# VHH binders against Citrate synthase (ctsA): the designs that were tried, part 48

Target 1, 373 residues: Citrate synthase (ctsA), of Heyndrickxia coagulans (Weizmannia coagulans) (p27660)
Amino acid sequence: MVNTNQFIPGLEGVIASETKISFLDTVNSEIVIKGYDLLALSKTKGYLDIVHLLLEGTIPNEAEKQHLEETLKQEYDVPDEIIQVLSLLPKTAHPMDALRTGVSVLASFDTELLNREHSTNLKRAYQLLGKIPNIVANSYHILHSEEPVQPLQDLSYSANFLYMITGKKPTELEEKIFDRSLVLYSEHELPNSTFTARVIASTLSDLYGALTGAVASLKGHLHGGANEAVMEMLQDAQTVEGFKHLLHDKLSKKEKIMGFGHRVYMKKMDPRAAMMKEALKELSAVNGDDLLLQMCEAGEQIMREEKGLFPNLDYYAAPVYWKLGIPIPLYTPIFFSSRTVGLCAHVMEQHENNRIFRPRVLYTGARNLRVED
Key: E = the ipSAE of ESMFold2; O = the ipSAE of OpenDDE; V2 = 0.75 times the mean of E and O plus 0.25 times the DockQ between their complexes.

## First folded at step 20 (VHH; framework vhh_7b2m_4)

Design r5 (from r3 with V34M D61N; at its last look DockQ between E and O 0.73; V2 from the best seeds 0.00; counts 0 for: pae E 7.7 > 2, unsure alone 63.3 < 65)
Fold by ESMFold2, look of step 20:
Structure r5 (fold): chain B 373 residues (1-373), chain A 122 residues (1-122)
Amino acid sequence: as target 1 above (373 residues)
Amino acid sequence: EVQLVESGGGLVQAGGSLRLSCAASGFTFSTNAMGWYRQAPGKQRVVVASITSGGYTYYSNSVKGRFTISRDNAKNTVYLQMNSLKPEDTAVYYCATRYTTWSPGEYEFDSWGQGTQVTVSS
């Protein structure tokens, strides 16, 4: 057989999987989720609608959404042992390290771990969706010597998540804005963490292990943390003029500037970013402080004029999360929590039509060396 | 110290109009958000409208379309134009200010005027 394979560094351009889940259409400037345009979904649908679409295959009707809401509410609590394990972590642990630990330990409580049938994996996905927000919020509290915040049964999924983080029940506006951010982060084709999850799943390893690997991948400096980096730049700059100076300095040094550019929305502002910009305007008016909005608008103008680059979702999501009271170290864990549904869908898809990933190498080392006695 | 002085309140017939003013001193007005709150007898103080230093406005649902907040940074003054007044708009109206960016989370306006009474008769 003639081998025409070439070494493709980083797998750039390699089509590694078939999927019905999502597609980044760079030609038509669309993010497709189960056949729908993500923007169309985000205008009228909430996170639980996306959960049902990704895991059950359809946008839910009212009865289906009610059933899903009740199913997830039953899964909000974590075993006491999870809290105990997290309490043993050094206080210097990062929330992503705590998240990785918590997800990994959940496998130990699954009495059917070897069963990979669709219905069992679906149940696990709902357990993970329910429990990960608790782990994210309360690992932060534990690491900061604060009392865990217990979930409340009378709050929606997104309101409860934000409540566990901040210790305060969100307003209707805050809940709506946070829920929208979860929709916008929920699925994005095959980033490194999703690919990692599929690679692990391809060995027929379990869903928890695949997600544990995804957390590890997302923590990598070249993958996660762009929204954290945006907020850190704003914080360092302190003022509109400070931020202008910071950006011009980075541009003169040809440094990477997080929060700009996207594979799909290269010639305009990412419409997801536009939604978060409107959210930032609303929050700024209510809490009486528009400095972050003014800073971000100045930066948007500079990057457009100097490089022809436009804000991506992370650029405006970062100050929105700040206004919601979310600590910066939780931005990446929240991103993962939102992405959990997409990761679960991908692992289930991989399990149901599987071939193990086992690539080859281009060997460039020594040959024919001899061993002396 | 921050000082906020409201004026323009009074008695008005339902359907009428009033214009509230709030003169501010003791802080950099142009960099601070300004708000109007109201408190009816026996009720909690609630937000009516706010305006950011950059001019972005918020209105509570009960007044949207009827009230307009504006500011004049040259005069250090914020205004509330109240049109189509209803008896349920009867309250003491308070001017407020705050500016705190670098603490994450919800925060409240932290300086208040003495209030001005608005009474709307049926």
Scores: ipSAE 0.013, ipTM 0.396, lowest interface PAE 7.7, mean pLDDT 88
Fold by OpenDDE, look of step 20:
Structure r5 (fold): chain B 373 residues (1-373), chain A 122 residues (1-122)
Amino acid sequence: as target 1 above (373 residues)
Amino acid sequence: EVQLVESGGGLVQAGGSLRLSCAASGFTFSTNAMGWYRQAPGKQRVVVASITSGGYTYYSNSVKGRFTISRDNAKNTVYLQMNSLKPEDTAVYYCATRYTTWSPGEYEFDSWGQGTQVTVSS
């Protein structure tokens, strides 16, 4: 019997799931996805390749990829009822909350909701991958009293997603960079949102419920909200010197600096962040403005010197998304959208080999209290 | 007042080379990105190359491997070395500087030069 009598705060280091999906190899600095290093994949493969790998178990050939894209294109539309529900939300609602609601509502339209067979869940996964970008993009438009943007069938999956957000067809470079960001956000072992999804799924609850819970988890600033916070800091600072000052001020106050540190990557920069930094360099060169890059580099240096902390993915993803014309409140929703495929893979695996999660507690509360007559 | 003055254009045979120069004044050159654009007759103005204050460079696909952008901060000058010129490179070339607004995806040109004509004969 495994001695389970020890309290492990936050379950740090605890093995909670057996999986064939992903593994963070901190020794070799690899993000393993179905046996491949995600970083290596990201150099030559796109988001749909990752989708196929995670859901079908193999890297697709060209025909398979085309078929996948066509399949997803057929799923871009959302029920009108979803738009109606989103339209009822207060204009002050955060897009993450809108996304949570939208994903939740989708469950009601599934006529086979109780069917958890692999093929059925796989179909659902593709439906969700098709619809969630629409919900993300158009939630924002609706909340800002704008007309929803219809998907374009002639664009790639990633290009269409970005188009629905910005209302403009992206350049080839913009598409490439955005797609890469989706690849990098696609899967990351067992973060809080994935764990949450598995916990919910372990009750044999449906895929929509699991994703709804995952949205709620990811919304937290300790998980998905860091990218927004980073861009807000940059906007507040306005200049390189301003950013330096801002960081020193926060540090003097012992405030946490968002975009730095990672529970897994403690001694070096998140390799995903390095890739986004390169993307930022490319975009900076194209438009002839490297202010954000300079600010970020200055921040990186300060945090390294003062705290020994390194940027995470969100730190450099934030200014990249800014340069792509993406509004700040959509950073986290986009993160969720990209993570959809990983979440679906985990939920499907949980359903296929299920054990309900039921941890115990170290009770530190009152004992032997009695109700007085 | 921001001033950008291009020079070095002219007529050249296909396969030939030209070096464009842009003398900048009226702003802090070393802290600003510089770019070269071109506009062919009947076409839109398009980016050819850019260089940030940090020295990061961009090239359009059509000129990669043939053109090189560089800057001399001491002289407040940006250069475009154009090698292996093609008739398709015929255009008015403009020097520009850019900055970013604090709106998502919004960028502006700070200033444009008057342009210099480059003609490549077949």
Scores: ipSAE 0.135, ipTM 0.626, lowest interface PAE 1.6, mean pLDDT 92
ESMFold2 (binder alone), look of step 20: mean pLDDT 79; pTM 0.794

Design r6 (from p7 with Y31T T99Y; at its last look DockQ between E and O 0.75; V2 from the best seeds 0.00; counts 0 for: pae E 5.6 > 2, grease 25.5 > 24.2, SAP .67 > .668)
Fold by ESMFold2, look of step 20:
Structure r6 (fold): chain B 373 residues (1-373), chain A 121 residues (1-121)
Amino acid sequence: as target 1 above (373 residues)
Amino acid sequence: EVQLVESGGGLVQAGGSLRLSCAASGFTFSTNAVGWYRQAPGKQRVVVASITSGGYTYYSDSVKGRFTISRDNAKNTVYLQMNSLKPEDTAVYYCATRYTVWSPGYEFDSWGQGTQVTVSS
């Protein structure tokens, strides 16, 4: 029986899933990841520590982390057929569209696709974690008529990812900062893309299909791309005074300004943004070029004073990615690459304690139309 | 035309001091980052010190406490005061600037021709 008084547009406030994975604690201002505060993790742990925590249930010891690194290293390469498929895309394709296609094709190479046992899904998660950075970086190169950049055996996971994007081996500082950005983006409770992945998984469809849907969801203008938008605003503004003018103009027109506000950190700067601001300072110091930092600090002040709004992670991650040499169209694909581990964990959790999502509608259309024969 | 001209290099005994200068022209100096890099024989070029348009300074760990970077925007000049010099500081020292920030990354746009610094034991 349907209770029409329970129509909840957009599912606002609906608790749709039980999870042991993550939780946005608005009361204590924490992002909880498998029982830990994400900020505490991000201070001392790297992305592969988060991968082990989310997929294996614990922060790894040294031997476990070494094993994970070797496991992922064996998964960096993609089948040549994926490169061929991506080469057929129009050069105008967005990297998120290329990513969606590449992830979808991976399913066709899985000889155990109908097997959803935990151990088999875990292997798939490691395969996806290994291959997605290659797909992201090299789809960009293919779309720009550049030769693919192959991973190197002597680079760490995060260093290889950045290397494949830029074609240059990262410094230790660049690797550390990029790795931290992957930690900070890795998991965030039940955003639309994670919910989409769980909805697909609830039909007992496969992990690749769930992630394919998640890519499509994250591309949506109301979900992903805020870090791209931040950097585009900075480029358009060109100068500190230009950025001040741009922000005042948007405020006078009551336009949404990307990079500000967060559900958990509503009355202060997102602590993840603060970590990326420090990274921006470090990167700016290497060559003494602090224009982006000065612009961002001016914008932070304006938004605080005019609206009482504070930077979120995307606001400071955007100029950090710029300093790392990352093209703007790859910001959202990198976000997805980081989120891959969280998505895999959620799909596996859904498969292991499943009920299909079966919502109803409030029908408001025509009734009693007749068919003439 | 952007031009960077280093001067002040030379031969000095360990423990001595040198002051490098870099005269800049052909761009708006006061709004641009400027840095000093060095290249030792058989080594890659590495950062030594840099200074932002806002006056924030960076020093590599190998020179921190011994070297001081400064800028004089009225003279379009950046300086590197090098004290307590060691034989390991022997290198060609290059001045570099980024006068356009709108390339991804942090590569400098222009380099000087370099000035040799040689520190004897």
Scores: ipSAE 0.037, ipTM 0.471, lowest interface PAE 5.6, mean pLDDT 89
Fold by OpenDDE, look of step 20:
Structure r6 (fold): chain B 373 residues (1-373), chain A 121 residues (1-121)
Amino acid sequence: as target 1 above (373 residues)
Amino acid sequence: EVQLVESGGGLVQAGGSLRLSCAASGFTFSTNAVGWYRQAPGKQRVVVASITSGGYTYYSDSVKGRFTISRDNAKNTVYLQMNSLKPEDTAVYYCATRYTVWSPGYEFDSWGQGTQVTVSS
């Protein structure tokens, strides 16, 4: 039991929430989502299955899944005002900031913003799941002076998302891999962004506010920004030998290597990373270009040998997204988009069983100061 | 300039075999992946098979067990042995390589002129 009278830096090991949503079993290397292992699910189930599981509490049958997809398709459109607001952003803005703004603006269009009933929040969650991919994709296009891409109703949810990003209809393999990535990013117990969302929600603030805060949290390179950093390192290195050199150089300088290590997964590779590595292998095999794979494997080996660190999800997600034709600045926004369902689930749970978060501090500042008369 | 020149296409009866060849020039063949695409009338161009510089192969599901890709680095040539051909295999077959390494995407970016393969029922 954590002594409440002791300062726990970073709240490490502190149980902050009771939840039925997810649990990281580090002993058995499982990511438990509503009683299922997410890794096992990821082998046979898609993102919409996870959406239904997290929001409705059950794995959907085919009819339910179809209905869910149709429901989401109806929510793809965003108000024109969103596009207008995004168009006002400087072209140098990062897509995560655009996403933060977009999500924030959506709140103003909710006519039942103060209603936190389960059914209302559920509806709201589906609206967000429908709209956020559009905001993610078209934020990038707008910031690059491109025309927004309209969603395609004849594509699957994940295929349409990828389409809106790349401007081309994805292949079956691309869709499958991209969808899998969404599954893997969908939920992960109580990371900083989820905790942030719950903290905000605990004030009985609305779902949009909670998600807006989550976006801000996820933007940090210690959280969601690692995938971008990984791809940038790979681009800087250009070759396997270059990457080896780059890593050794960074290590000699005691610099942190992005894409390695995890607060929860300390002694083993993130199992999600392993799955994305397989995806990278598949994509590499298609065109026979395995440079990124070779680079990543070399890096993996170096970090294991030199630091005893293992890849996290972002390490292998980065080159996969690169191969899918996704711009680097959209890696983190896509991560958020995927995590939307988990965030919504947590916020809804918080609203239904709420206690406001109000921690105290170990005060180390000045005392007994007085204003001189 | 990257050049890929396909040969070996033609008319064949169902169940028959063809062997396509692609002569490559203008790049370091031995260090690059090469592959075969096909495009049927009214359909999109799709990957059939690929082989890495290290000899790792990929096959589309539709051709697994029937087609074999191989390469001869000394001759700068990639081959596609097509056995048990079906009418559905009728398409223009393209040899391909990827020359642009640091561009988003994973598709081949250089193509030959293509060779027609027609499988009659």
Scores: ipSAE 0.310, ipTM 0.712, lowest interface PAE 1.2, mean pLDDT 93
ESMFold2 (binder alone), look of step 20: mean pLDDT 79; pTM 0.791

Design r7 (from r6 with V101T; at its last fold request DockQ between E and O 0.05; V2 from the best seeds 0.00; counts 0 for: pae E 3.6 > 2, placed apart)
Fold by ESMFold2, look of step 20:
Structure r7 (fold): chain B 373 residues (1-373), chain A 121 residues (1-121)
Amino acid sequence: as target 1 above (373 residues)
Amino acid sequence: EVQLVESGGGLVQAGGSLRLSCAASGFTFSTNAVGWYRQAPGKQRVVVASITSGGYTYYSDSVKGRFTISRDNAKNTVYLQMNSLKPEDTAVYYCATRYTTWSPGYEFDSWGQGTQVTVSS
């Protein structure tokens, strides 16, 4: 039996779930996805390969991948009611607020919400994977009084997503880099948002509700938005010398600096960050502007020398997204869109072998107060 | 005014080689990257190769290992050495460049007139 006298603040180190989905292997410095090293997958596989692996259990062959592509294409469009609801939001709303609203409303269109069978949840997962990119991209346009951008039938999943964001068909390079970023963000064991999704799922609530909660968790100042914060720092600094000054100032004030450190890759650059650094080099070469690369390299040196810290994925993904034409407020929503497949896998796993989470408290308040007659 | 002038195109048989040049004027060449793009008949213009001011190079997958980009800042020129040419490389080849960091994206601001490359089977 578990010793119920233990109070573990924040559940630090508590093993809260059994999973076959993913594992942060700190001993072997590996992010394991369904038995594979995520880094190895990211070198040769695209996002739809990861979708198939996480939801169907195997890396797809070419026919399976083509079938998956066609299945997702059928789900790209959102009900017009989603667009109408999003248009009622104040223009000051963050795209994460719009995303939370849109995902929540999708539940209203599912006539089988009480059915949590594997096949029904799998269909929901594909619906969410198809529709969330549309909601992400077009919530930004709606909040900026711009016309929605509709998906195109002749674009791949990742190209369509980027197209809906920017309004321009991606080049081969842009599509490749963006798709890779979706692979790298797709799944990461049990962060707060995934745990939140499993908690909601454990009540036998629906997949949409679980994802709605995950969006809410990711908007929290301590969880989501690291890639957004990195790009904001770069933009505020404007120059290599400006960025050096900004980092030294934060270090002198002992402030948290986003974009550095990872539980698995503690003594070296996150290999995923290294892949995005190479992407930044490639994109910088195309547009003739390597200022962001120079700034990021200077910051990398300072943090290594001052703190012994190394870039994580967000540090280099942020300037890559900037070069891809992605507005900063969409960085966290895109992260969520990538993570959708992992979240769906976790919710499905929870539903299929469930026990409700029922924590207790350590009561430290007043006792024995009496109501006077 | 920024000007980019391509030269060195022509007709060549499959397996052959060509060297394209891009002569640049009207901007500080040594601080800007230059890209080579191509446009096949009826297709969109796509990136082929580029080189930053610091010498970092990019190649599309379709040309990697066969094409080499280089620059000569003293002559304000960028070169594209094209080896092992294939009929699929047939296109008009354009030179281009860009100026600003603090707008999202990397749309190029200036283009040359192009030079035709035709590869026969």
Scores: ipSAE 0.180, ipTM 0.610, lowest interface PAE 3.5, mean pLDDT 89
Fold by OpenDDE, fold request of step 23:
Structure r7 (fold): chain B 373 residues (1-373), chain A 121 residues (1-121)
Amino acid sequence: as target 1 above (373 residues)
Amino acid sequence: EVQLVESGGGLVQAGGSLRLSCAASGFTFSTNAVGWYRQAPGKQRVVVASITSGGYTYYSDSVKGRFTISRDNAKNTVYLQMNSLKPEDTAVYYCATRYTTWSPGYEFDSWGQGTQVTVSS
């Protein structure tokens, strides 16, 4: 039992929420999503299946999935005002900031913003799931003085998302791999961004506000920046030997190596990472270039030997995204986009069974100060 | 077009020193790894030293402690300071890089014309 009278830095280990959505089973090494192991789901199910599971409570049949996709397709477009706002941002802005702004602006277009009924929030969730990919993709284009890309209705949800990023219709393999990555990033119990969303939601604030806060949280390099950091390391190193030296140098300096370590999978590689590694192999085979794979494998070995650490999802997702033609600054925004469904589920659950978060502090400051006359 | 132009080679006595330079053009130098290869007569071309865009260095075992690779991004130039030269260091030395806009293939595959280094006994 948690002693409520003690300070627990970072709330580490504290049970902060009751939920039916997800939890990390560290004993069985499972990521549980609505009663299923996410890894098991990822083998046969796509992102829309996860969306339906998290928002509707069940794995969809084919008709339900089709209906869901059609519903989302109707929500792809964003108000022109969002594009205009994004166009006003400095070109040096990071896409995560653009995303934060974009999500925030969406709230102003909701005529029922104060309505927290389940059906209304569900509708909002689908709207967000439809629009956030657009905001993610076009934030990058706009910040690079490119014309926004319009969504394509004839593509799948994931294919359209990737298309909007790259400007090219993806191959079946690319679509499959990208969709898989969305599944794998979709939900993860109560990380800082999800907790933040619930905290905001606990004031009965709206879903947009909660997600806006979640974006801000995920932006932090201690949270969502690992995939970008990994690719930046790889890009800097450029060779297998370079990467080896880079890692050894960082280790010698006691610097944290991003892309390694996981809360649930501490004794072996994150299975999600393994899946992305396989994707990397496939893509490497297709293009005839396995340099990133070789680099990553070398890094994996070094970290295992030197630190006993194993790759997490970000480690192998990064080079996969690189090969898919995704620019590095969009890795974290894509991560957020994928997490949208989970965040919405958590916020909805919070609204339906709400207790405002109001912790206390261990005060270590000055006391009894008085102004002298 | 990627261009690499080596200079600084020559004849030197064992125990002597040389400094090689490579002027790079035709690509964004600061974002690319660069390196030095050498090829001795009848032998394969082998890596001598490399330096990443971030400044991380690699040296072959045969030159560790004797050679130093460095780069000046402002001048688009990579250097190889060679000290305590040995006859075994005699070879044609090549500057190398790889340039790509989006592909992750960064193995060295672009070369200069090479510069001859001869170390006499």
Scores: ipSAE 0.277, ipTM 0.636, lowest interface PAE 1.3, mean pLDDT 93
ESMFold2 (binder alone), look of step 20: mean pLDDT 80; pTM 0.800
OpenDDE, look of step 20: ipSAE 0.157; ipTM 0.635
ESMFold2, fold request of step 23: ipSAE 0.137, 0.171, 0.125; ipTM 0.564, 0.590, 0.562
ESMFold2 (binder alone), fold request of step 23: mean pLDDT 80, 79, 80; pTM 0.802, 0.797, 0.803
OpenDDE, fold request of step 23: ipSAE 0.200, 0.265; ipTM 0.634, 0.676

